# Designs tried in a protein design chat: VH-VL binders against q20498r280to473. Part 11

Target 1, 194 residues: q20498r280to473
Amino acid sequence: LELTDLYMRTGKKVPVIVEKCCASIEDQGIVTGIYRQCGIQSNIQRLRAKFDSGAEPDLHEFGQRDIYSVSSLLKQYFRQLPNPLFTYQAYPKLIEAFEKEDSLSEKVESLRFSLETMPEAHYRTAKFLMEHLTRLCKSKSLTDMTSKNLAIVWSPNLFRPPPTLNGADTHLLSGLNVHTAICDFFIENSESLF

## First folded at step 23 (VH-VL)

Design u5
Fold by ESMFold2 at other seeds, last read:
Structure u5 (fold): chain C 194 residues (1-194), chain A 120 residues (1-120), chain B 107 residues (1-107)
Amino acid sequence: as target 1 above (194 residues)
Amino acid sequence: QVQLQQWGAGLLKPSETLSLTCAVYGGSFSGYYWNWIRQPPGKGLEWIGEIDHSGSTNSNPSLKSRVTLSLDTSKNQFSLKLRSVTAADTAVYYCARTREKVSEDWFDYWGQGTLVTVSS
Amino acid sequence: EIVLTQSPATLSLSPGERATLSCRASQKVRSYLAWYQQKPGQAPRLLIYDASNRATGIPARFSGSGSGTDFTLTISSLEPEDFAVYYCQQHFDWPFTFGQGTNLEIK
């Protein structure tokens, strides 16, 4: 389900699954390689089934036995969005603003403007997620996850280039390099961007 | 105390369908995965699959195309069907319980076992 | 699928001796390994879960250890009723799998 459609259905700007998983990870997920290490597949599938049934499971049990299933499910949620968190529509402007040769202040302002063009559910959820990742960076001595490390594992789930008439692997590889870089920039600068 | 009692036909011809039922006494049916496990004579154990109270199933990929798991919550019973049997399906079949808890997929209670023989 | 290899296949000992049974997993399973005892004509009985926790009613002479890929079941002083087949089982992920067994027999 698209984020705006979910917002219209529920009245919540940030999906419950995102709120609960982020809270669980901040409570129980300050562990080595969070978001890098994969959870157990049976746990991921069983947890996904609970959310798909409309349940709002208490994640403390999963956090005790396999916190990586919570983090894996959260990444999977974003990967499977029909319109990515950073929407297809905003993607060209975000890339252009990030790659432009200008001052830090001008870059932040251009990116902020482009982020504000996204639908409210996308903007609010992006703010929520980036702030979560920024807070996690404060625990890098315990997790081994710097902002760059988080960007590497998160960016494939958050950015997809709009479909092209002639999709080439070379274009995708170029986009992947910038996706990590812009994601890292968002994590490092979330306070000023959102 | 929880008890699992199982029954079903013990002698089959090739191509027939194996059908076993397990009844649960002295405990809740919800909150658990209900499993089938088999053991060919003189050999080790093979997990067949599980079903939960909602009817959701997961089966061993080696058997999945032939396995049907079902439940009857009104009777606290669950069942195994294994289609198109051959002599290789000759085994003692057990029903067993796991707790519906994260990564607690050990089998704490077992049925008495049912020997199913498939003629060659 | 996760393959569990038990060793030795047969262990011949006398009552009062210490038994050490090994189980090796083909990939890391954290501590999610269980041990069972099976006597002829009976269903398996759970001994150990989570690598080292004794199940309810299991005597203290049974202990388990290990993590990752290498696991051990130890019986500190064998009683006559302990001569049986022992299986390890990973409870890490689908499909759940068992080792091929170790036959603990009287010398």
Scores: ipSAE 0.761, ipTM 0.899, lowest interface PAE 0.8, mean pLDDT 92
Fold by ESMFold2 at other seeds, fold request of step 24:
Structure u5 (fold): chain C 194 residues (1-194), chain A 120 residues (1-120), chain B 107 residues (1-107)
Amino acid sequence: as target 1 above (194 residues)
Amino acid sequence: QVQLQQWGAGLLKPSETLSLTCAVYGGSFSGYYWNWIRQPPGKGLEWIGEIDHSGSTNSNPSLKSRVTLSLDTSKNQFSLKLRSVTAADTAVYYCARTREKVSEDWFDYWGQGTLVTVSS
Amino acid sequence: EIVLTQSPATLSLSPGERATLSCRASQKVRSYLAWYQQKPGQAPRLLIYDASNRATGIPARFSGSGSGTDFTLTISSLEPEDFAVYYCQQHFDWPFTFGQGTNLEIK
């Protein structure tokens, strides 16, 4: 389900799955390789089924036994969104803002403008997720996950070039590298951007 | 104390369908995975599959194409069908329980076992 | 599929002796390993879950240890009723699998 449709259906600007999984990971997921290591497949599939049915699974139980299934599911949730978190419409604007501006202040201002063009559900969920990842970076000595490491594993789940751009040779190749760079920038500068 | 009692035909010809039923007494039927496990004579154990209270199933890929798992919650029973049997399917078949908890897939209660012999 | 290899295949001991049974997994299973006892004509009986936790009603002479890929079941002082086949089982992921068994025989 598209994020705006979910917001209209539930009245919640940030999906319950995102809020619950981020909280669980901040509580029990300060562990080596969080978001990089995969959870147990049976646990991921069973957890996904519970969220899909509208149930609210006991994430404390998952955190005790297989926290990597929580982090794996959260990445999968974003990867499977019909419109990515950073929407198809905002994607060209975000790329342009990131690549074109030289000074930090101008880059932040241009990115803020482009981010604010996204639907409210996307904006609020992006703010929530990026701030979560920023907080996790404070624990890099325990997790081995720097902002760059988080960006590497997160960016393919958050950015997807619009279908009209997927066939462009130079955009596709540059898009893979720039997705990580933008994601890293968002994690490092989330308070300024949102 | 939870008790699992199982029944079904113990002698089959090749190509027939194995059909076993397990009834659960003295405990809750919900909150668990209900499993079938088999043991060929003189050999080790092989997990066949599981079914939960909602009817969702997961089966061993080695057998999945021939396995059907079902349940009857009104009777606290669950069943195994294994199609197109051969002599290689000769085994003692057990029903067993696991908790519906994260990574708690150990089998704490077992049925008495049913020897199923498939003639060669 | 996670393969569990038990050793030794057969262990011949006398009552009062200590038994040490090994189980090795083909990949890491954290501590998600269980042990069962099976006597002829009976269903398996759960002894140990989560590598080291005794199941309800299991005597204290049974203990388990290990994590990752290498696991051990120890019976500190064998009783006559302990002579049986022992199986390890990983409860880490589908499909759940068992070792081939260790036959603990009386001398």
Scores: ipSAE 0.746, ipTM 0.889, lowest interface PAE 0.8, mean pLDDT 92
Fold by ESMFold2 at other seeds, last read:
Structure u5 (fold): chain C 194 residues (1-194), chain A 120 residues (1-120), chain B 107 residues (1-107)
Amino acid sequence: as target 1 above (194 residues)
Amino acid sequence: QVQLQQWGAGLLKPSETLSLTCAVYGGSFSGYYWNWIRQPPGKGLEWIGEIDHSGSTNSNPSLKSRVTLSLDTSKNQFSLKLRSVTAADTAVYYCARTREKVSEDWFDYWGQGTLVTVSS
Amino acid sequence: EIVLTQSPATLSLSPGERATLSCRASQKVRSYLAWYQQKPGQAPRLLIYDASNRATGIPARFSGSGSGTDFTLTISSLEPEDFAVYYCQQHFDWPFTFGQGTNLEIK
């Protein structure tokens, strides 16, 4: 289900699964390769079922035995959104703002404007996630996960081009690189962007 | 002390359905996965599948198309049905318990076992 | 599926000796490995879980060690009741699988 529909149903701008998983990762997930290493499939599926049943599971047990199942589930949640976190509608504007503006201040301002056009649920959830990833970068000596490493594993889950491709094959290759670059920029500059 | 007692038919013809039931005594039915495991005579053990108190199941992919797991919470019982049996399904069948805890899928209590023989 | 290979297939020893049984997994299972004892006509009995934790009521002569892919069950001084078949089992992921067994027999 879409983020805007979930917000309308629940009144919460950030999904419970996102809030709980991020909190769990910040508490128990300062470990090597967080978000890069995969969790155990049975744990991921069992945890998914608990959230789907409407239960709000205490993630302490998962964090103690298989924290990578928590991080894997969170990435899966975003990958499976019908409209990505950075919406199809905002995608062309975000890419253009990032590629076109070379001055840091101009890039930040243009991206801020484009981000603010997203529906409230998408904006608030993006803010929450990026700030989480920014905080996590402060523990890179323990996790071996820099902002670039996080962007590599996160960008495929956050950005999808609209169903109609907007370029030639060589432009598509450039687009793949840009998803990681823009994600890295968001992680490094979240306080200025949101 | 927790005890698992099992029963069901011991002799089947090919194509019949194996049906076994396990009753749980002396403990809680909730908070656990309820499992079936089989062992051909003189051979090793094979996990068949699990069911929790909500009725959610997971089964060994090699058997999944023929397996039905069910429970009756009012009687503290759970059951295995295995359709379309052949001689290869001849085994001692055990019910067993695992704790509903993360990565604690070790079997702490077992039923006494039921030998099921499928004629050739 | 995770294949567990036990060695040796048969171990012939006398009461009072130390037994060492091996289990190797086809992929890393962290420490999520259990050991069972089985005597003829009986269900398996849980001995060890999480590679090294003794189950309730298991005598101190039983100990387990290992992580990743290589695991060992040790019986420090064999008693007559210890001669049986021993199985390892990974509790890492579906489908849960068992080793083929080690027959610990009296010499």
Scores: ipSAE 0.756, ipTM 0.898, lowest interface PAE 0.9, mean pLDDT 91
Fold by ESMFold2, last read:
Structure u5 (fold): chain C 194 residues (1-194), chain A 120 residues (1-120), chain B 107 residues (1-107)
Amino acid sequence: as target 1 above (194 residues)
Amino acid sequence: QVQLQQWGAGLLKPSETLSLTCAVYGGSFSGYYWNWIRQPPGKGLEWIGEIDHSGSTNSNPSLKSRVTLSLDTSKNQFSLKLRSVTAADTAVYYCARTREKVSEDWFDYWGQGTLVTVSS
Amino acid sequence: EIVLTQSPATLSLSPGERATLSCRASQKVRSYLAWYQQKPGQAPRLLIYDASNRATGIPARFSGSGSGTDFTLTISSLEPEDFAVYYCQQHFDWPFTFGQGTNLEIK
């Protein structure tokens, strides 16, 4: 389900699965390699099935026995959104703003403008997630996860080049290097961007 | 105490479908995974698959194409069908229970076992 | 698939002796390993879960240890009823798998 549709259905601008998983990770997931290490596949699939059925899974139990299943599911949730968190529409504008501006203040301003063009549900969820990741960076001595490490594992789940009918367009708009760099910038600068 | 009682045909010809049923007594049907496990004569144990109260299943990839798991919530029963059997499917078949808790996939209660023989 | 290798295949001991049974996993399974006892014509009986926790009604002479890939079941002083086949089982991930068994027989 698209984020805007979920917002219209529930009245919540941030999906409950995102809120609950982030809270669980901040409570029980300050552990080595959070978001880098993968959870147990049966636990990930069973947890996903519980959320899909509308059940209220016990995230405390998951945190005690396999917190990496919670973090793995959250990444999977974003990867499988029909319109990525940073929408197809905003994607070219975000890339352009990041690559063209040289000064920090101009880059922040240009990115902020582009981010504000996203639908409300995408904007609020992006703010929520980036602020979560920024807070998690304060525990890097316990997790071994710097902002760059988080960006490496998160960016594939958050940015997707728009589908094209012309293969030449994919050369111009995308590369893993830029997705990681933008994601790292968002994590490091979330308070000024959002 | 929870008890699992199983039944089904014990003698099959090649290509037939194995069909076993397990009934659950003395406990709740919800909150558990319901499993089938088999043991060829003189050999070790092989997990076949699981089904939960909602009907969601997962099966051993080695058998998945031939396995159907089902449940009847009104009777507290669950069933195994194994298609296209051969002599290699000759085994004692057990139903067993797993608690529906994170990484607690040990089998705490077992049925009495049913020997299924597939003629050569 | 996670392969569990038990050793030895056969242990021949007398009542009153200590039995030590080993199980090695082909991958790390944390502490998610269980042990079962099986006598002829019976279903397996759960002894140990989570590597070291005794199941309800299991005598204190049974203990389990280990984590990661190497696990041990110990029976501190064998009783006549303890002569049976013992299996380890990983409860880490699908498909759940069993070791091939250790036959504990009377000398």
Scores: ipSAE 0.769, ipTM 0.904, lowest interface PAE 0.8, mean pLDDT 91

Design u5
Fold by ESMFold2, last read:
Structure u5 (fold): chain C 194 residues (1-194), chain A 120 residues (1-120), chain B 107 residues (1-107)
Amino acid sequence: as target 1 above (194 residues)
Amino acid sequence: QVQLQQWGAGLLKPSETLSLTCAVYGGSFSGYYWNWIRQPPGKGLEWIGEIDHSGSTNSNPSLKSRVTLSLDTSKNQFSLKLRSVTAADTAVYYCARTREKVSEDWFDYWGQGTLVTVSS
Amino acid sequence: EIVLTQSPATLSLSPGERATLSCRASQKVRSYLAWYQQKPGQAPRLLIYDASNRATGIPARFSGSGSGTDFTLTISSLEPEDFAVYYCQQHFDWPFTFGQGTNLEIK
């Protein structure tokens, strides 16, 4: 289900799964390698099924036994969006703004403009997630997860090149380096970007 | 005090469908996973699959294509069907319970077992 | 699939002796390991869960230890009723798997 369709059906600006999982991670997930370490597959699948059914799963219990299943599910949710969080439509604009602007202030301004072209559900969910990751970076001494470390594990779940750019002839736009760099920039500058 | 009682046909021909039922007495049906486990004569144990009160299932990949798990919540019963049996499916079959808690998939109560023999 | 390897395959001891049974997992399972006792013609009986917690009604002579990949069941002083087959089971992830068993037999 597209983020815009979910927003239209529920009236919630940010998906419940995103709100609940981020809160759970901030409560019980200040642990080594959060978002880097993988949860137990059965716990991930069972948790996903509870959210898909509309139930309110007991995330405190998951946090006690396998907090990495909560973080793994959240990454999986974003990876499986039909239109990624940073939409196919915004992707070329975001890459261009990040690569071509010469100064920090110009990058921020250009990226802000491009981000604001996204549908409301994507914009508000991106704001929520990036602010969560920014707050989590304050605990890097406990988690061993810097903004760059978070960007490495998060960027594959947030950015996909549009299908017309993803092919043998468009190899130059593929790869983790640019996605990691822009994701790291978003985490480091979320307050000014959103 | 919880009791699991199981029944079903004990002798099958190759290609038939194994069908077993387990009834739960003296306890709640909800809040648990209901499991089937088998043990070939003189050998170890193999988990077949689970079903919860909502009807959601998960099965051992080695058997998944042949396994159907079902429940009847009005009777506190759950069932196993295993299609296209062969001699390799000859085993004692157990129903068993796990708590519906995170990473608590140990089997605390078991049925007494049903020997199912697949003839040659 | 997580493979559990039990050792020894057969352990021959006398009543009153201490039994030590081992289970090794092919990958780390944290502390999510259980132990069962099975006598001929009976269903398995849960002894230990979460590596070290005794199930209800299990005598104090049974104890479990270990984490990660290496686990041990100890019976401090064998009683005649303790001679049986013992299985470990990981409750870490699907598919849940059992070791091949250790036959604890009377010498």
Scores: ipSAE 0.768, ipTM 0.902, lowest interface PAE 0.8, mean pLDDT 92
Fold by ESMFold2 at other seeds, look of step 23:
Structure u5 (fold): chain C 194 residues (1-194), chain A 120 residues (1-120), chain B 107 residues (1-107)
Amino acid sequence: as target 1 above (194 residues)
Amino acid sequence: QVQLQQWGAGLLKPSETLSLTCAVYGGSFSGYYWNWIRQPPGKGLEWIGEIDHSGSTNSNPSLKSRVTLSLDTSKNQFSLKLRSVTAADTAVYYCARTREKVSEDWFDYWGQGTLVTVSS
Amino acid sequence: EIVLTQSPATLSLSPGERATLSCRASQKVRSYLAWYQQKPGQAPRLLIYDASNRATGIPARFSGSGSGTDFTLTISSLEPEDFAVYYCQQHFDWPFTFGQGTNLEIK
């Protein structure tokens, strides 16, 4: 289900699975390699089934036994969105703003403008997630996860190039390094961008 | 005190379908995974699969194409069907319980076992 | 699939002796390892879960240790009723698997 459709159905701008998983990770997930290490497959699938059924899973127990299943599920949720968190529609503008502007203040202003064009559910969920990741960076001495490390494991789940009918636009959209770089910039500058 | 009691036909011919049922007495049916495990004569144990109270199943990939697990919540019963049996499926079959807790997939209660023999 | 290899295959001891049984996993299972005892004609009986926790009603002479890939079941002083087959089982991930067993027999 798309984020906008979920918002219309529930009235909540940030999905419950995102809110609860982020809270669980901030509570019990200040551990080595959070978001880098993978959870146990059975735990991930059982946790997902509980959320899909509308049940209230015991995230405290998951955090005690396999916190990496919580972080793995959260990444999986974003990877599977039909329209990525940083939408297909905003993607070219975000890449252009990031690559073209050399001044920090102009880059922030241009990115902020492009982010504000996203649907409300995408904007508010992106704000929520980026602020979560920014807070986690304050614990890098415990997790070994810098903003760069988080961006490496998160960017594949957040950005997808739009499908195109021809290759003329590929030059502006190529490069996995760009996705990591812009994600890192978002994590480091979330207060200014959102 | 929880008790698992199992039954089903013990003698089959090749290509028939093995069908076993396990009933749960003296305890809650919800909050657990309900399992089938088999042991060929003189050999070790093989996990067949699990079903939860919602009817969701997971099965050993080695058997998945032939396994059907089902649940009857009104009777506190769960069942195993294994299609297209051969002599290799001759074993004692056990039903067993695990707690529906994170990474607690140890089998705390077992049925009495049913010997299923597949002839030629 | 996580393969569990038990050693020795057969352990011949007398009552009063200390038994040490090993289980090795083909990949790390953290501490998610259980031990069972099985006597002829009976279902397995849970002894140890989470590598070192004794199940309800299990005598103190049974203890478990280990983590990762290497696990041990110890019976500090064998009683006549302890001669049986012992299985380890990983409860880490699907499919849940058992070792091939150690036959603890009377010398």
Scores: ipSAE 0.783, ipTM 0.912, lowest interface PAE 0.7, mean pLDDT 92
Fold by ESMFold2, last read:
Structure u5 (fold): chain C 194 residues (1-194), chain A 120 residues (1-120), chain B 107 residues (1-107)
Amino acid sequence: as target 1 above (194 residues)
Amino acid sequence: QVQLQQWGAGLLKPSETLSLTCAVYGGSFSGYYWNWIRQPPGKGLEWIGEIDHSGSTNSNPSLKSRVTLSLDTSKNQFSLKLRSVTAADTAVYYCARTREKVSEDWFDYWGQGTLVTVSS
Amino acid sequence: EIVLTQSPATLSLSPGERATLSCRASQKVRSYLAWYQQKPGQAPRLLIYDASNRATGIPARFSGSGSGTDFTLTISSLEPEDFAVYYCQQHFDWPFTFGQGTNLEIK
């Protein structure tokens, strides 16, 4: 389900699965390789099914037995959004603003403007996720996950070029490391961007 | 005290469908995965699959195309159907319970077992 | 699929002796391993879960240890009723799998 449609249905600007998984990871997931290591597949699928049914899964239990299933599910949730977190519509502007050779201050201003054009559900969820990742970076001595490491594992789940508009050219943009670089920039600068 | 009682036909011909049912007594039906496990004569154990209270299933890939798992929550029963049997499906079949907890997929209660023989 | 290899295939001992049974997994399963006892004509009986926890009603002479890929079941002083086939089972991920068994027989 698209984020805006979920917001209209529930009244919540940030999906419950995102809020609860981020909280669980901040509570029990300050561990080596969080978001890099994969959880047990049966736990990931069973946890997903609980969220899909509207049940309230016991994330403390998952955190004790397989916290990597919580982090794996969260990445999978964003990867499978019909419109990515950073929407198809905002994508060209975000890439253009990031690649432009200008000062840090100008780049932040341009990116902030482009981010604010996204639908409310996308904007608020992006703010929530980036702030979560920024807080997690403060624990890199315990997790071995720097902002760059987090961007490597997160960017494929957050950015997709529009599939039909430039289909023949999309693999070139995906082959460039721009998605990782812009994701790293968002994590490092979330306070000024959101 | 939880007990699992199972029944079904024990003698089949090739190409028939194996059908077994397991009833749960003395305990909650919800909050568990309900499993089938088989043991060919003189051999080890093979997990067939599981079903939960909602009807969601997962099956061993080696058998998945032939397996149907079902449940009847009103009777506290769950069933196995295995299509297109051959002599290789001759085994003792067990129903078994797993707690619906994270990574707690050990089988704490078992049915008495049903020998199913597939002949010509 | 996670393959569990048990050794020895057959262990011949006398009552009062200590039995040590081994189970090796083809990949790491953390501590998510269980042990079962099976006597002829009966369903398996759960002995140990999470590598080292005794199931309800299991005598203290049964203990389990190990993590990752290498696990052991120990019976500290064999009773006559302990001669049976023993299976390990990983409860780590689908499909759940069993070892081929260790036959613990009387000398």
Scores: ipSAE 0.771, ipTM 0.906, lowest interface PAE 0.8, mean pLDDT 92
Fold by ESMFold2 at other seeds, last read:
Structure u5 (fold): chain C 194 residues (1-194), chain A 120 residues (1-120), chain B 107 residues (1-107)
Amino acid sequence: as target 1 above (194 residues)
Amino acid sequence: QVQLQQWGAGLLKPSETLSLTCAVYGGSFSGYYWNWIRQPPGKGLEWIGEIDHSGSTNSNPSLKSRVTLSLDTSKNQFSLKLRSVTAADTAVYYCARTREKVSEDWFDYWGQGTLVTVSS
Amino acid sequence: EIVLTQSPATLSLSPGERATLSCRASQKVRSYLAWYQQKPGQAPRLLIYDASNRATGIPARFSGSGSGTDFTLTISSLEPEDFAVYYCQQHFDWPFTFGQGTNLEIK
């Protein structure tokens, strides 16, 4: 389901799966290669089924035996959203703001304006996720995951070019490397952006 | 003490459906995966599939199109059906238990086995 | 599918000797490997889980070791009842698979 539809049905601006997985990873996931290493597929599928059924799974158990299944499921959740976290509508505005502004303060202000145009559920979930990733960066000596490393593994799950962009437009956007760069910027500057 | 007791027909013709049932005594039915495993005569073991208390199943891809797993929670029983059998399905079939814990998919209790022979 | 290869296929020893059985996985399975004993006409019996943890009621002469792809079952001093077929099983991911077995026979 789309994030705004989920918010309308549940009254929660941040999905339960996002809240619980982030908390589990901050508790038990300060480990080498978090978000880079893949979990065991049976554990990922079993955990997904528990969330899909509306159950409240015991993430402590998963964290003890295969924390990478929790991190893999969270990335999968975002990758499968019908409208990406950073929505199709906001995508060209975010890219333009990031590429055109030369100073840090101008870039932050322009991006902040564009982020605030997103639906409330997308905005609040993006804030929650970026702040989570920012906190994880404080543990890079234990995880080997810098903000750039996190951006590399996260950006494919958070950004999709709108279907209306053609090959020439995609070429002019400098391809998928810009997604990593803007994601890295969001992680490094989340306090100023949200 | 947990015990698994199994039964079903032991002689089938090609194209028939294999049907086996396993009953669980002396323990909880919930909190476990209930499994079927087979062993052709003189050969090794092959995992067939699992079913949990909710009725969710996962089966070996090599057999999935022919396998149906089911349970009856009121009787603490679970069952295997294997459609369209051939001589290659001749084996001893075991029911077995796995704890419903993360990455604890070892089989701690087994039934005594049922030899199923497929003949023409 | 994760293939487990056991060696040797047959091991001929006498009571009192030490047995060493090997299991190799086609890919890494961390420490998620179990060992079973099977006697003729009987179901397998769980010996070891998580590569090195002895199951309840299993004598101390049985021990397991290994991680990743290479695993070993050791029986420190063979008893007459230990002559059987031994299987390894990965409990890492679907489909769960077994090795082809090692026949431990009396010399």
Scores: ipSAE 0.765, ipTM 0.900, lowest interface PAE 0.8, mean pLDDT 92

